# VH-VL binders against Mucin-19 (Muc19), part 6

Target 1, 175 residues: Mucin-19 (Muc19), of Mus musculus (Mouse) (q6pze0r851to1025)
Amino acid sequence: STCHVYGEGHFRTFDGESYSFDGLCQYTFLEDYCGQENGTFRILIESVPCCENGLTCSRKVIVTFQDQNIILQDGKVTAVQTAESTDCRERSANLYSIHTVGLYLIVKLLNGIILIWDKYTKVSVILDPSWQNKVCGLCGNNNGDLKDDFTTRHSSVAAGALEFANSWKTSQECS

## First folded at step 17 (VH-VL; from t1 with heavy chain S105R)

Design a3
Fold by OpenDDE, last read:
Structure a3 (fold): chain C 175 residues (1-175), chain A 121 residues (1-121), chain B 113 residues (1-113)
Amino acid sequence: as target 1 above (175 residues)
Amino acid sequence: EVQLVQSGAEVKKPGESLKISCKGSGYSFTDYWIGWVRQMPGKGLEWMGIIYPGDSDTRYSPSFQGQVTISADKSISTAYLQWSSLKASDTAMYYCARQEWYDSREAFDIWGQGTLVTVSS
Amino acid sequence: DIVMTQSPDSLAVSLGERATINCKSSQSILYSDNNKNYLAWYQQKPGQPPKLLIYWASTRESGVPDRFSGSGSGTDFTLTISSLQAEDVAVYYCQQYYSTPFTFGQGTKVEIK
């Protein structure tokens, strides 16, 4: 299953729900924490507006996976290792791979998650069936039910896209 | 039916500006890339650049960077190729073509019929 | 830039005979993660736009006759017409879409002997 966002915040969840949202905060695009302390990955997104026209010119992506932070920004990828790791080169090579193919930068995590970024506004995540009902965020809960895709951070179902998306702000102080 | 329809043939003089169009129909225009390909008379195909109408992300071949402008109007499912000042060497057939998203086909699966541009004094 | 080189430039084949066109890329266009070769073959008949024949090096586009086949991997690719038909007279192009710019081969003109 695939979730993606592009442009001024056009989303399609894993279960096929389409909605539009263009917030200027940082949001949880996809994670497996879902209100629990035990998670393994988190993908955050931020819209970067153009200086000229105010439209979204890029979408910054931050991937947290184990002791790695992978940042997709300004057409580039950077990786920051947390202080818990001593051998950065070997661990990074084992935990994820990065490739530029065609128009896309592709990040593949060791757990099989594939992140696709066009170095602009388009971000896609591909999950294998093993992730059924194990994720949450702006991409939905991937449970095969489109009706509850707007499940908020608080495990309630939002009535609309705005409420849903706002619930996934990483900081509620951001408006 | 999925198709790309391009604007008609153009006869221009050196120094004139020109904007040709490529209109998509039968599919979601904002979900696919639109590429432009030049073919000089009796010559091969040249990749010029590509645009994603959904967000206007535009990539150029180095050979065409600064020589042309690629744009799109998603409200009317149309992509454009334009010159600010034509040269005789711009005489060619210009094709637009559709390219799918990652891990689909990613090749140019649908082509416009082409726009012949003739630049002469 | 990835340079695509086709061979031969021109090919004359008798009706019903096999036509073979080669395409070489200056670097590998195989993506290791999905094991796909980012290569396409196009057919262009006189006065017509190019038509997609093969993508991912070996997958036929819908509606393309089975006499057309693509093979190869890495840097060496081949388009084969198992039994040349009269309607197959055209110029054939390979293209890589592994890296921008998405360069084409110079083309191979296929004619009937």
Scores: ipSAE 0.856, ipTM 0.935, lowest interface PAE 0.6, mean pLDDT 94
Fold by OpenDDE, look of step 18:
Structure a3 (fold): chain C 175 residues (1-175), chain A 121 residues (1-121), chain B 113 residues (1-113)
Amino acid sequence: as target 1 above (175 residues)
Amino acid sequence: EVQLVQSGAEVKKPGESLKISCKGSGYSFTDYWIGWVRQMPGKGLEWMGIIYPGDSDTRYSPSFQGQVTISADKSISTAYLQWSSLKASDTAMYYCARQEWYDSREAFDIWGQGTLVTVSS
Amino acid sequence: DIVMTQSPDSLAVSLGERATINCKSSQSILYSDNNKNYLAWYQQKPGQPPKLLIYWASTRESGVPDRFSGSGSGTDFTLTISSLQAEDVAVYYCQQYYSTPFTFGQGTKVEIK
């Protein structure tokens, strides 16, 4: 299954729900924490507006996976190792791979998650069936049910896209 | 029917500006890339650049960077190719073509009929 | 830039006979993760725009006759017309879309002998 975000906040969840939201904060795009302490990955997104017209000109992506932070920004990929890791080069090579194919930068994590970034506003995540009902965030819960795709960070179902998306802010102070 | 329709032939003089168009129909215009391809008389195809009308993401071939401007108006499902100052060497047929995004065909599956641009003094 | 080189530049084949066009890329255009070759073949008849024949090196576009086939992987690719028909007279182009710019081959002109 595939989740998409593109343009000025157009989303399609894994279960096929489409909605629009164009917030200026940092949001949880996809994770497996889902209110628990034992998560393994987190993908955050931020919209960067254009200086000229205020439209979204890029989307920053931050991938946290094990001891690696992978940052997709300004058409570049940077990796920052967390303090928990002592061997930077050897571990990173096994945790993820980066490929540029066509118009896209592809990040493949060791856990099988594939992140596709056009270096601009389009971000896609591909999950294999093993991730069914094991994820949460703006991409939904990937359980095959469209009715509960708007499951918030608080495990409630939001009535609308705005409430849903706002619940996935990484900081509540951001508005 | 899915199609790209381009603007008509142009006859210009060196130094003049020009903007040609490519209008999509029969599909969601914002969901596909639109590429521009140049074909000089009796020559092969040259990839000029590409734009995603959904967010106006634009990529140029290095050979055409700064030489032309690619743009789009998604409200009318139209992509554009323009010159600020034409040269005689710009004489060519120009095609627009549709390209799907990742993990689809990603080849140019739909082509416009072409716009012939003739630049002569 | 990835350079695409076709061979031959021109080909004359009798009706009903096999036509073979080769295309070489200066770099591999095979993506290992999805095992796809980012190679397309186009047909351009006189006075017409190019038409997509093959994508992903070997997948035939809908509506394309069975006599057209694409093969190859990595850097070497082939377009085959198993039995040349009169309507197949055209210039054929390969194109890579593995990396920008998405370069074309120089074209191969196919004529009837």
Scores: ipSAE 0.850, ipTM 0.934, lowest interface PAE 0.6, mean pLDDT 94

## First folded at step 18 (VH-VL)

Design b3 (from a3 with light chain S32D)
Fold by ESMFold2, look of step 18:
Structure b3 (fold): chain C 175 residues (1-175), chain A 121 residues (1-121), chain B 113 residues (1-113)
Amino acid sequence: as target 1 above (175 residues)
Amino acid sequence: EVQLVQSGAEVKKPGESLKISCKGSGYSFTDYWIGWVRQMPGKGLEWMGIIYPGDSDTRYSPSFQGQVTISADKSISTAYLQWSSLKASDTAMYYCARQEWYDSREAFDIWGQGTLVTVSS
Amino acid sequence: DIVMTQSPDSLAVSLGERATINCKSSQSILYDDNNKNYLAWYQQKPGQPPKLLIYWASTRESGVPDRFSGSGSGTDFTLTISSLQAEDVAVYYCQQYYSTPFTFGQGTKVEIK
């Protein structure tokens, strides 16, 4: 299954719901926490506006996975450990791969998640089948049911995209 | 039927401007890349650059950066290749071609019929 | 830039015989994570645009006859026409789409002997 966003916030969920939302805050694109604290990953997105005209010119993506913090910004990727390791050295070589191939920067995580970024505004996520019914965020819940794709952070079903998308904002201080 | 239809042949003089077009039909125009390929008389194929009409993401071959402008108008499903000042060495056949997003064909699967541009004194 | 080199520049083959075109890239175009070679083959007949024959080095495009096959991996690739037909007279190009700028081989002209 595939979810994507491009341009001025044109989304398509894993279950095929299309909507537009042009928020300028940081939002949860996809995660497996879903109201619990025992999740294993988070993908956050931010729209980066052009200079004075405010159009989206790029997108920042932050991936948290197994104490790694992978940041896609300005056409490049940076990876750093997010938490203190119990090993003096921790090598992340087999937890994920990062390559520029074709027109894309591609991050493949060991957990079966593939993130594809065109280094501009379009971000796509492909999920291994094992993730059915286990995710939430702007990409929806991947349960095959379009009627609950607008499930908010608080597990209610929003009537429209604005309420749904704003529930996934990571900081209520942003407006 | 999926098609790319290009504008007709052009005969121009050095120093003139030119904008040629490539209209897509039969598919979702904003979901595919459109590339431009030059073929000089009696020569092979050269990749000039590519655009994603959905968000105007545009990439150029270093050999063509600053020499041409690639653009698109998604409201009419049309991509463009433009010169501000033509040279005699720009005489060539110009093709547009479609490329799918990641993990499909990703090669150029549909080609326009070509636009012959002749630049002579 | 990845340079694509084809050999031979031209070949003449009798009707019904095997034609073999080689293409070599200056560096590997295999992406290990999806196990795909980013190599395409195109056919261009006189007065016509190029036509996609093969992508991912060995996958035949829909509508392309079975006599066309692609093989190879990494840096060395081959297009084979198992039994040349009259309509196969064309120039054939390999192309890498592994990294920009995407590049084509110089072309191989195939003629009937």
Scores: ipSAE 0.718, ipTM 0.882, lowest interface PAE 1.1, mean pLDDT 89
Fold by OpenDDE, look of step 18:
Structure b3 (fold): chain C 175 residues (1-175), chain A 121 residues (1-121), chain B 113 residues (1-113)
Amino acid sequence: as target 1 above (175 residues)
Amino acid sequence: EVQLVQSGAEVKKPGESLKISCKGSGYSFTDYWIGWVRQMPGKGLEWMGIIYPGDSDTRYSPSFQGQVTISADKSISTAYLQWSSLKASDTAMYYCARQEWYDSREAFDIWGQGTLVTVSS
Amino acid sequence: DIVMTQSPDSLAVSLGERATINCKSSQSILYDDNNKNYLAWYQQKPGQPPKLLIYWASTRESGVPDRFSGSGSGTDFTLTISSLQAEDVAVYYCQQYYSTPFTFGQGTKVEIK
């Protein structure tokens, strides 16, 4: 299953729900924490507006996977080890791979998650079937049910896209 | 039917501006890239650039960067190729073509009929 | 830029005979993760736009006759017409879409001998 975001906040969840949300904060695009302390990955997104017209000209992506932070910004990928990381660069190289193919930058995590970024506004995440009902965020919960795609960070189902998306702000102080 | 329909042939003089169009129909216009390809008389195909109408993401070939402007109006499912000042060397057939995004076909599967641009004094 | 080089520039083949067109890329256009070659073949008949024949180096586009086949991997690719028909007279182009700009080969003109 695939989740998409592009342009001025056009989303398609794994289960096929489409909605629009154009927030200026940082949001949880996809994670497996889902209110639990134990999780293995988190993908955050931020919209970067154009200087001239205020339209979204880029989408910053931050991938947290094990002891690695992978930052997709300004058409580039930057990898940063967390402070707790004691592993060598060689070990880190096995956690993910990066390829530029065609119009896209592809980040493949060791856990099988594939992140596709066009270095602009388009971000896609591909999950294998093993991730059914194991994820949450703006991409939904990937359980095959469209009715509960708007499951908030608080495990409630939001009535609309705005409430849903706002619940996935990484900081509630951001408006 | 999925198709791209381009604007008609153009006859221009050097120094004139020109904007040609490519209209998509039969599919979701915002879900595919639209590329532009130049073919000079009796010559091969040249990739000029590509645009994603969904967000207007535009990529140019270095050879055409600054020489032309690619744009799109998703509200009418139309992509554009324009010149601010035509040169005689711009005389060519111009094609638009559709390209799917990642892990689909990603080749140009649908082509417009082409727009012939003739620039002569 | 990835340079695409076709050979030969022109080919004359008798009706019913095999036509073979080669295409070489200056760099590998194989993506290891999905094992796909980012190579397409197009057919352009006189006065017409190009038509997609093959994508991913060896996958035939829908509606394309079985006599057309694509093969190869990495940097060397081949378009084969197993039995040339009169309607196959055209210029054929390979194209890579592995890296921008998505460059074309110079084209191969196929004629009937």
Scores: ipSAE 0.847, ipTM 0.933, lowest interface PAE 0.6, mean pLDDT 94
Fold by ESMFold2, fold request of step 23:
Structure b3 (fold): chain C 175 residues (1-175), chain A 121 residues (1-121), chain B 113 residues (1-113)
Amino acid sequence: as target 1 above (175 residues)
Amino acid sequence: EVQLVQSGAEVKKPGESLKISCKGSGYSFTDYWIGWVRQMPGKGLEWMGIIYPGDSDTRYSPSFQGQVTISADKSISTAYLQWSSLKASDTAMYYCARQEWYDSREAFDIWGQGTLVTVSS
Amino acid sequence: DIVMTQSPDSLAVSLGERATINCKSSQSILYDDNNKNYLAWYQQKPGQPPKLLIYWASTRESGVPDRFSGSGSGTDFTLTISSLQAEDVAVYYCQQYYSTPFTFGQGTKVEIK
């Protein structure tokens, strides 16, 4: 299954719901926490407007996976470890791969998630089939049912995209 | 039916401007790349550049950077190739072609019929 | 830039016989993470636009006859027409789409002998 966002916040969920939301804050694109503490990853997005025309001309993506932040910004990728290793014997592992191929920068996570970025505004996420019904966020819940794709962070089903999308804002300081 | 229809042949003089078009139909225009390919008389194919009409992400071959402008108007499902000042060396056939997003063909699956541009004094 | 070199520049083949076109890239176009070779083959008949035959080096586009097949990996690729038909008279191009700028081979003209 595939979810994407491009341009001025044009989304398509894993289950095929299309909506537009042009928020200027940071939002949860996809995560497996979903109101619980036992999650393993988050993918956050931000639209970055150009100063001259106010249109979105880039997108920042933050992937939190196994104590690391992978940041996609300004056509570049950096990996920033969020905290010191919990094991003194911790060594570099093949937790993810990052490659530029074709028109895309591709991040493949060990957990079966593939993130595709055109180094501009479009971000796609492809889920391994094992993720069915295990995710939430702006990409929806991947359960094959469009009726509940607008499930908010608080587990209510919103009537429209605006309420749904704003519930996935990560910081209340942004308005 | 999915198709790309290009504007008709052009006969121009050096120094004139030109904008040729490529109209997509039968598919979601903003979900696919549109590339431009030049074929000079009796020669092979040259990739000029590509645009994603959904967000206007545009890439150029270094050989064509600054020589042409690739653009799109998604409201009418049309991509454009434009010269501000034509040269005799711009005489060629110009094709537009569609390319799918990641994890499908990613090659040019649908081609326009071509636009012949002739630049001569 | 990745240079694509085709051989031969032209070939003449009797009807029903096998035609083989080679394409070599100046560097590997295999992406290890998806195990795909970013190579396409196009057919251009006289007076017509190019038509996609093969993508991912060996996957036949729908509607393309079974006599067309692609093979190879890394830097060396082959288009094979197992039994040449009259309608196969064309120029054939390989193209890499591994990294920009995308590049085509110089073309191979196939004629009936």
Scores: ipSAE 0.732, ipTM 0.886, lowest interface PAE 1.1, mean pLDDT 89
Fold by OpenDDE, fold request of step 23:
Structure b3 (fold): chain C 175 residues (1-175), chain A 121 residues (1-121), chain B 113 residues (1-113)
Amino acid sequence: as target 1 above (175 residues)
Amino acid sequence: EVQLVQSGAEVKKPGESLKISCKGSGYSFTDYWIGWVRQMPGKGLEWMGIIYPGDSDTRYSPSFQGQVTISADKSISTAYLQWSSLKASDTAMYYCARQEWYDSREAFDIWGQGTLVTVSS
Amino acid sequence: DIVMTQSPDSLAVSLGERATINCKSSQSILYDDNNKNYLAWYQQKPGQPPKLLIYWASTRESGVPDRFSGSGSGTDFTLTISSLQAEDVAVYYCQQYYSTPFTFGQGTKVEIK
């Protein structure tokens, strides 16, 4: 199953729901926390507007996986170790792999999640079937039901895309 | 039916500007890359660059960077290749071709019929 | 840039005989994580645009006759026509799409002996 976002915030959830939203805040694209404390990964996205116009020129991605933060920005990837981690860069190689293949930068996590970034606006996440009904965020809940794809951070179903997307702001103070 | 249809043959003089087109049909135009390939008379294929019409992400071959401009209008499912000032050496057949997204079919699976551009004094 | 080199430049084969075209990349175009080779083969007949024959080094495009096959991995690849037909007269190109620019081989002209 695959989730996509590109351009001016065109989303396609794992279950196939399509919607448009392009806020200027930071949003939870995908995670397995879903209101719990025992999550294992989080993918955040931010739109980077063009300087010349109001269009989105890029999409910044932040991946938090175990003790690693992986940042995709400006066509490059950087890895930042959390302050609590004592692991060296060599240990990080066991948690994820990064490849530039064709037009894409690919991040593969140890848990099997694959993140694909075209170094511009398009971000895709590929999940194997084991992640069914175990995720949440702008990508939906991956449970095979389109009717509840707009499940908010508060475990309610939003009436529209705007309400849904806004619920996944990392900071509610951002407008 | 999935197809790419290119604009007709062009006969130009050095110094003139030119914009040729490639229109897609039969598929979601914004879900595929469109590449441009040059073939000079009696020569091989040269990858010029590629554009994603969905967000206009454009990548150029270093050999063609600054020499041409690739663009797209997704509202009419059309990609463009243009020159600001043609040279005689730009005489060639130009093809557009479709490339599918990652881990699907990243080769050029659908090709336009080509646009012949002739530049002579 | 990845340089693609084909051999031979031209090939004359009798009808019904095997035609073999080689393509070498200057560096590996195998992506280890998905075990796919980012190589395609195209056929271009006189006066026509190129046509995709093989992608991922060995997968035949839909509608391509089974006499066409692709093999190889890493840096060395081969296109084989098991039994050359009259309609197979064309120039054949390999292409890598592992890294930009997506370079082509110089082409191999296949003719009937």
Scores: ipSAE 0.840, ipTM 0.931, lowest interface PAE 0.6, mean pLDDT 94

Design b3 (from a3 with light chain S32D)
Fold by OpenDDE, fold request of step 23:
Structure b3 (fold): chain C 175 residues (1-175), chain A 121 residues (1-121), chain B 113 residues (1-113)
Amino acid sequence: as target 1 above (175 residues)
Amino acid sequence: EVQLVQSGAEVKKPGESLKISCKGSGYSFTDYWIGWVRQMPGKGLEWMGIIYPGDSDTRYSPSFQGQVTISADKSISTAYLQWSSLKASDTAMYYCARQEWYDSREAFDIWGQGTLVTVSS
Amino acid sequence: DIVMTQSPDSLAVSLGERATINCKSSQSILYDDNNKNYLAWYQQKPGQPPKLLIYWASTRESGVPDRFSGSGSGTDFTLTISSLQAEDVAVYYCQQYYSTPFTFGQGTKVEIK
């Protein structure tokens, strides 16, 4: 299953629901243990507007996985550890891998999640079948049912894309 | 049927500007990249660049950077290749071709019929 | 840039015989994480646009006859026509899409002997 976003917020969920949302806050693109603090990973996205016309010129991606914080921004990747470790290099090498192939920068996590970024506005996440019905966020819940793809962070089904997307703001103070 | 249809043959003089087109049909135009390939008379294929019509993300070959402009209008499912000032050496067949997203069919699976551009004094 | 070199430049083969075209990349175009080779083969007949034959080095495009096959990995690749037919007269190109620019080989002209 694959989730996509590109341009001015054109989304396609894992279950195939398409919607548009152009928010300027930080949003949960994908996470497990929905609404809980004991999640094993979180992928956040932010639209970066053009200075000239306000259109989306890039999409920033932040991946939190264990004690690793991977940031995709300005056409490059940076990694920051959230915890002190005596063997940081070895730990990082085992938790994720990064590769540039063709037009894309690829981040592969140890848990099997693959993130594809074109270094511009396009972001894709690929999940294997083991993640069925175990995720939530702007990518939906990956349960094979389009009808409940707009499940909010509060475990309700939103009536529209705007309500759905806004529920996945990382901070409700952002408007 | 999935297809790319290119604009007709062009006969130009050096120094003239030119814009040729490639229109997609039978598929979602914004879900695929559109690449441009040059083939000079009796020569091989040259990758010029590529554009994602969905957000106009454009990448050029270093050999063609600054020499041509690639653009797209997703509202009419059309990609463009243009020159501000043609040279005799620009005489060639130009193809557009479709390329799918990552880990799919990333090769050029659908090709336009080509646009012949002839530049001579 | 990755340089793609084909061999031979031209090949004359009798009808029904095997045609073999080689393609070498200046560096590996194998992606270790998915174990895929970012290599495609195209066929271009006179007066026609190129046609995709093989992608991922060995996967045959839909509608392509089974007499066409691709093999190889890393830097060395081969396109094989097991039994050359009259309609196979064309120029064949390999292409890498591992890194930009997505360079082509110089082409191999296949003719009937």
Scores: ipSAE 0.826, ipTM 0.924, lowest interface PAE 0.6, mean pLDDT 94
Fold by ESMFold2, fold request of step 23:
Structure b3 (fold): chain C 175 residues (1-175), chain A 121 residues (1-121), chain B 113 residues (1-113)
Amino acid sequence: as target 1 above (175 residues)
Amino acid sequence: EVQLVQSGAEVKKPGESLKISCKGSGYSFTDYWIGWVRQMPGKGLEWMGIIYPGDSDTRYSPSFQGQVTISADKSISTAYLQWSSLKASDTAMYYCARQEWYDSREAFDIWGQGTLVTVSS
Amino acid sequence: DIVMTQSPDSLAVSLGERATINCKSSQSILYDDNNKNYLAWYQQKPGQPPKLLIYWASTRESGVPDRFSGSGSGTDFTLTISSLQAEDVAVYYCQQYYSTPFTFGQGTKVEIK
C-alpha cells in the first residue's frame, strides 16, 4: 500500500482518500504509536516554503526507527542516533539503506517500510502487508476502510480534512 | 484515452523566441512527470529534462541547462518547452513524454506526436 | 553521465528470422534493493514518435507482441525479436533511467534482408 504528499500539501492515504492540507508546522505523516507508548517508528514531515513566494520549495522528513533519527532535508540524508535513546548498543549499518535511483532518494527500513523522496516536495511511503491496521497519521490507518480515514490523534473521526490534519501536529506551540 | 497533444510545427529565424506546448488528457496531469526529448534530423533521441506538474519540480540535462526552459500550467494540463533566442542548431523534432511515479513503469509510456521546429534564415 | 552504447548500428534480417540488438551501459544500472534494471527499449517507426516496448529490462509493455523480449542485467542488455515481421522495420533505442541525465543509445536500424 502507498501514501503520498506533494506540492502545497496534496495527500493520498493508504486507503485511497485524497485531501489537501497546507500546514506550516511539523506533522506526523505515519507512525505506529497511535496513542500508545510502545511504538517503534515515526515519520514526520514539514513543508519548507520559499520565503519570497510563500510556495513550498522542499519538504523535510524525519524518520525515527530503531534509535536512529534519519533526516531528509535539502536534497540530502543524514542519520544520527536519536536524542531520546539511552540504549548504548549500536545495531549494524543494515538497519536501513539509502540510495539515489532514477529521480528519487529511497530509504528502505529493515521493518519493511520504503520511503521515496524526489528530493523536492513529494514524499511517498510504501508499506508491506505486515503493517495493516497498525499505523496512523496523515496517511490514515491502512485498514481498507475509507469511512475512518480521518481518525484524529485523539481517536475520533473528524468531519473534514482540516480538523483531521491539524490534530497530527507534533508541537502545539506551532501556530 | 490517455494522450499528449503537442502544438504544431514552427518555422523560425535565429534569434526569435519560441514556446511549444504539450497538453495531457485522459489522466491526472499533476500525478505524472512530463519529459522533453530532442531528435535532431537524422539523429537519435536526447533527454532534455523533465517536470512534475504537481509541484513544478524541474530537472534538466546538463547539455540543456540554461538553453531552454521547461514549465507547466497545471490549470490547463499543459507543459511547455521554451527558447528565449533560437539558434539554427535548434532545428529538430521535439517530443514530450509521460513518466509514472516510483515503482511503476518509470519509463516513458506515452509520447506526444512531436513538434518540428525549423530555424533558418 | 551514463553512456549507452548499442550494437550494431544497423541490422538486416530476413523475414521470420531472429534479430538481436545489444545495449551496454558505462556503469551498472541495476538497483540491488528492488532488483530492477533501469533499462527501457523503444521502437520508432519512420515519421512516428517512439513507442515503449520493454521496461525494467525484461517486462513487456501491454499490447507489445510476444516476439519482442528483453534480457540482460547490470551493464549488458539485449532486445530480441524472435521472428521479424515487416512491420518491425524501425529504429530501436535503449534508454537508462537509473540516474539523471537519462540517456539513450544511439539507435539500431532494423531492416528486412
Scores: ipSAE 0.716, ipTM 0.875, lowest interface PAE 1.2, mean pLDDT 88

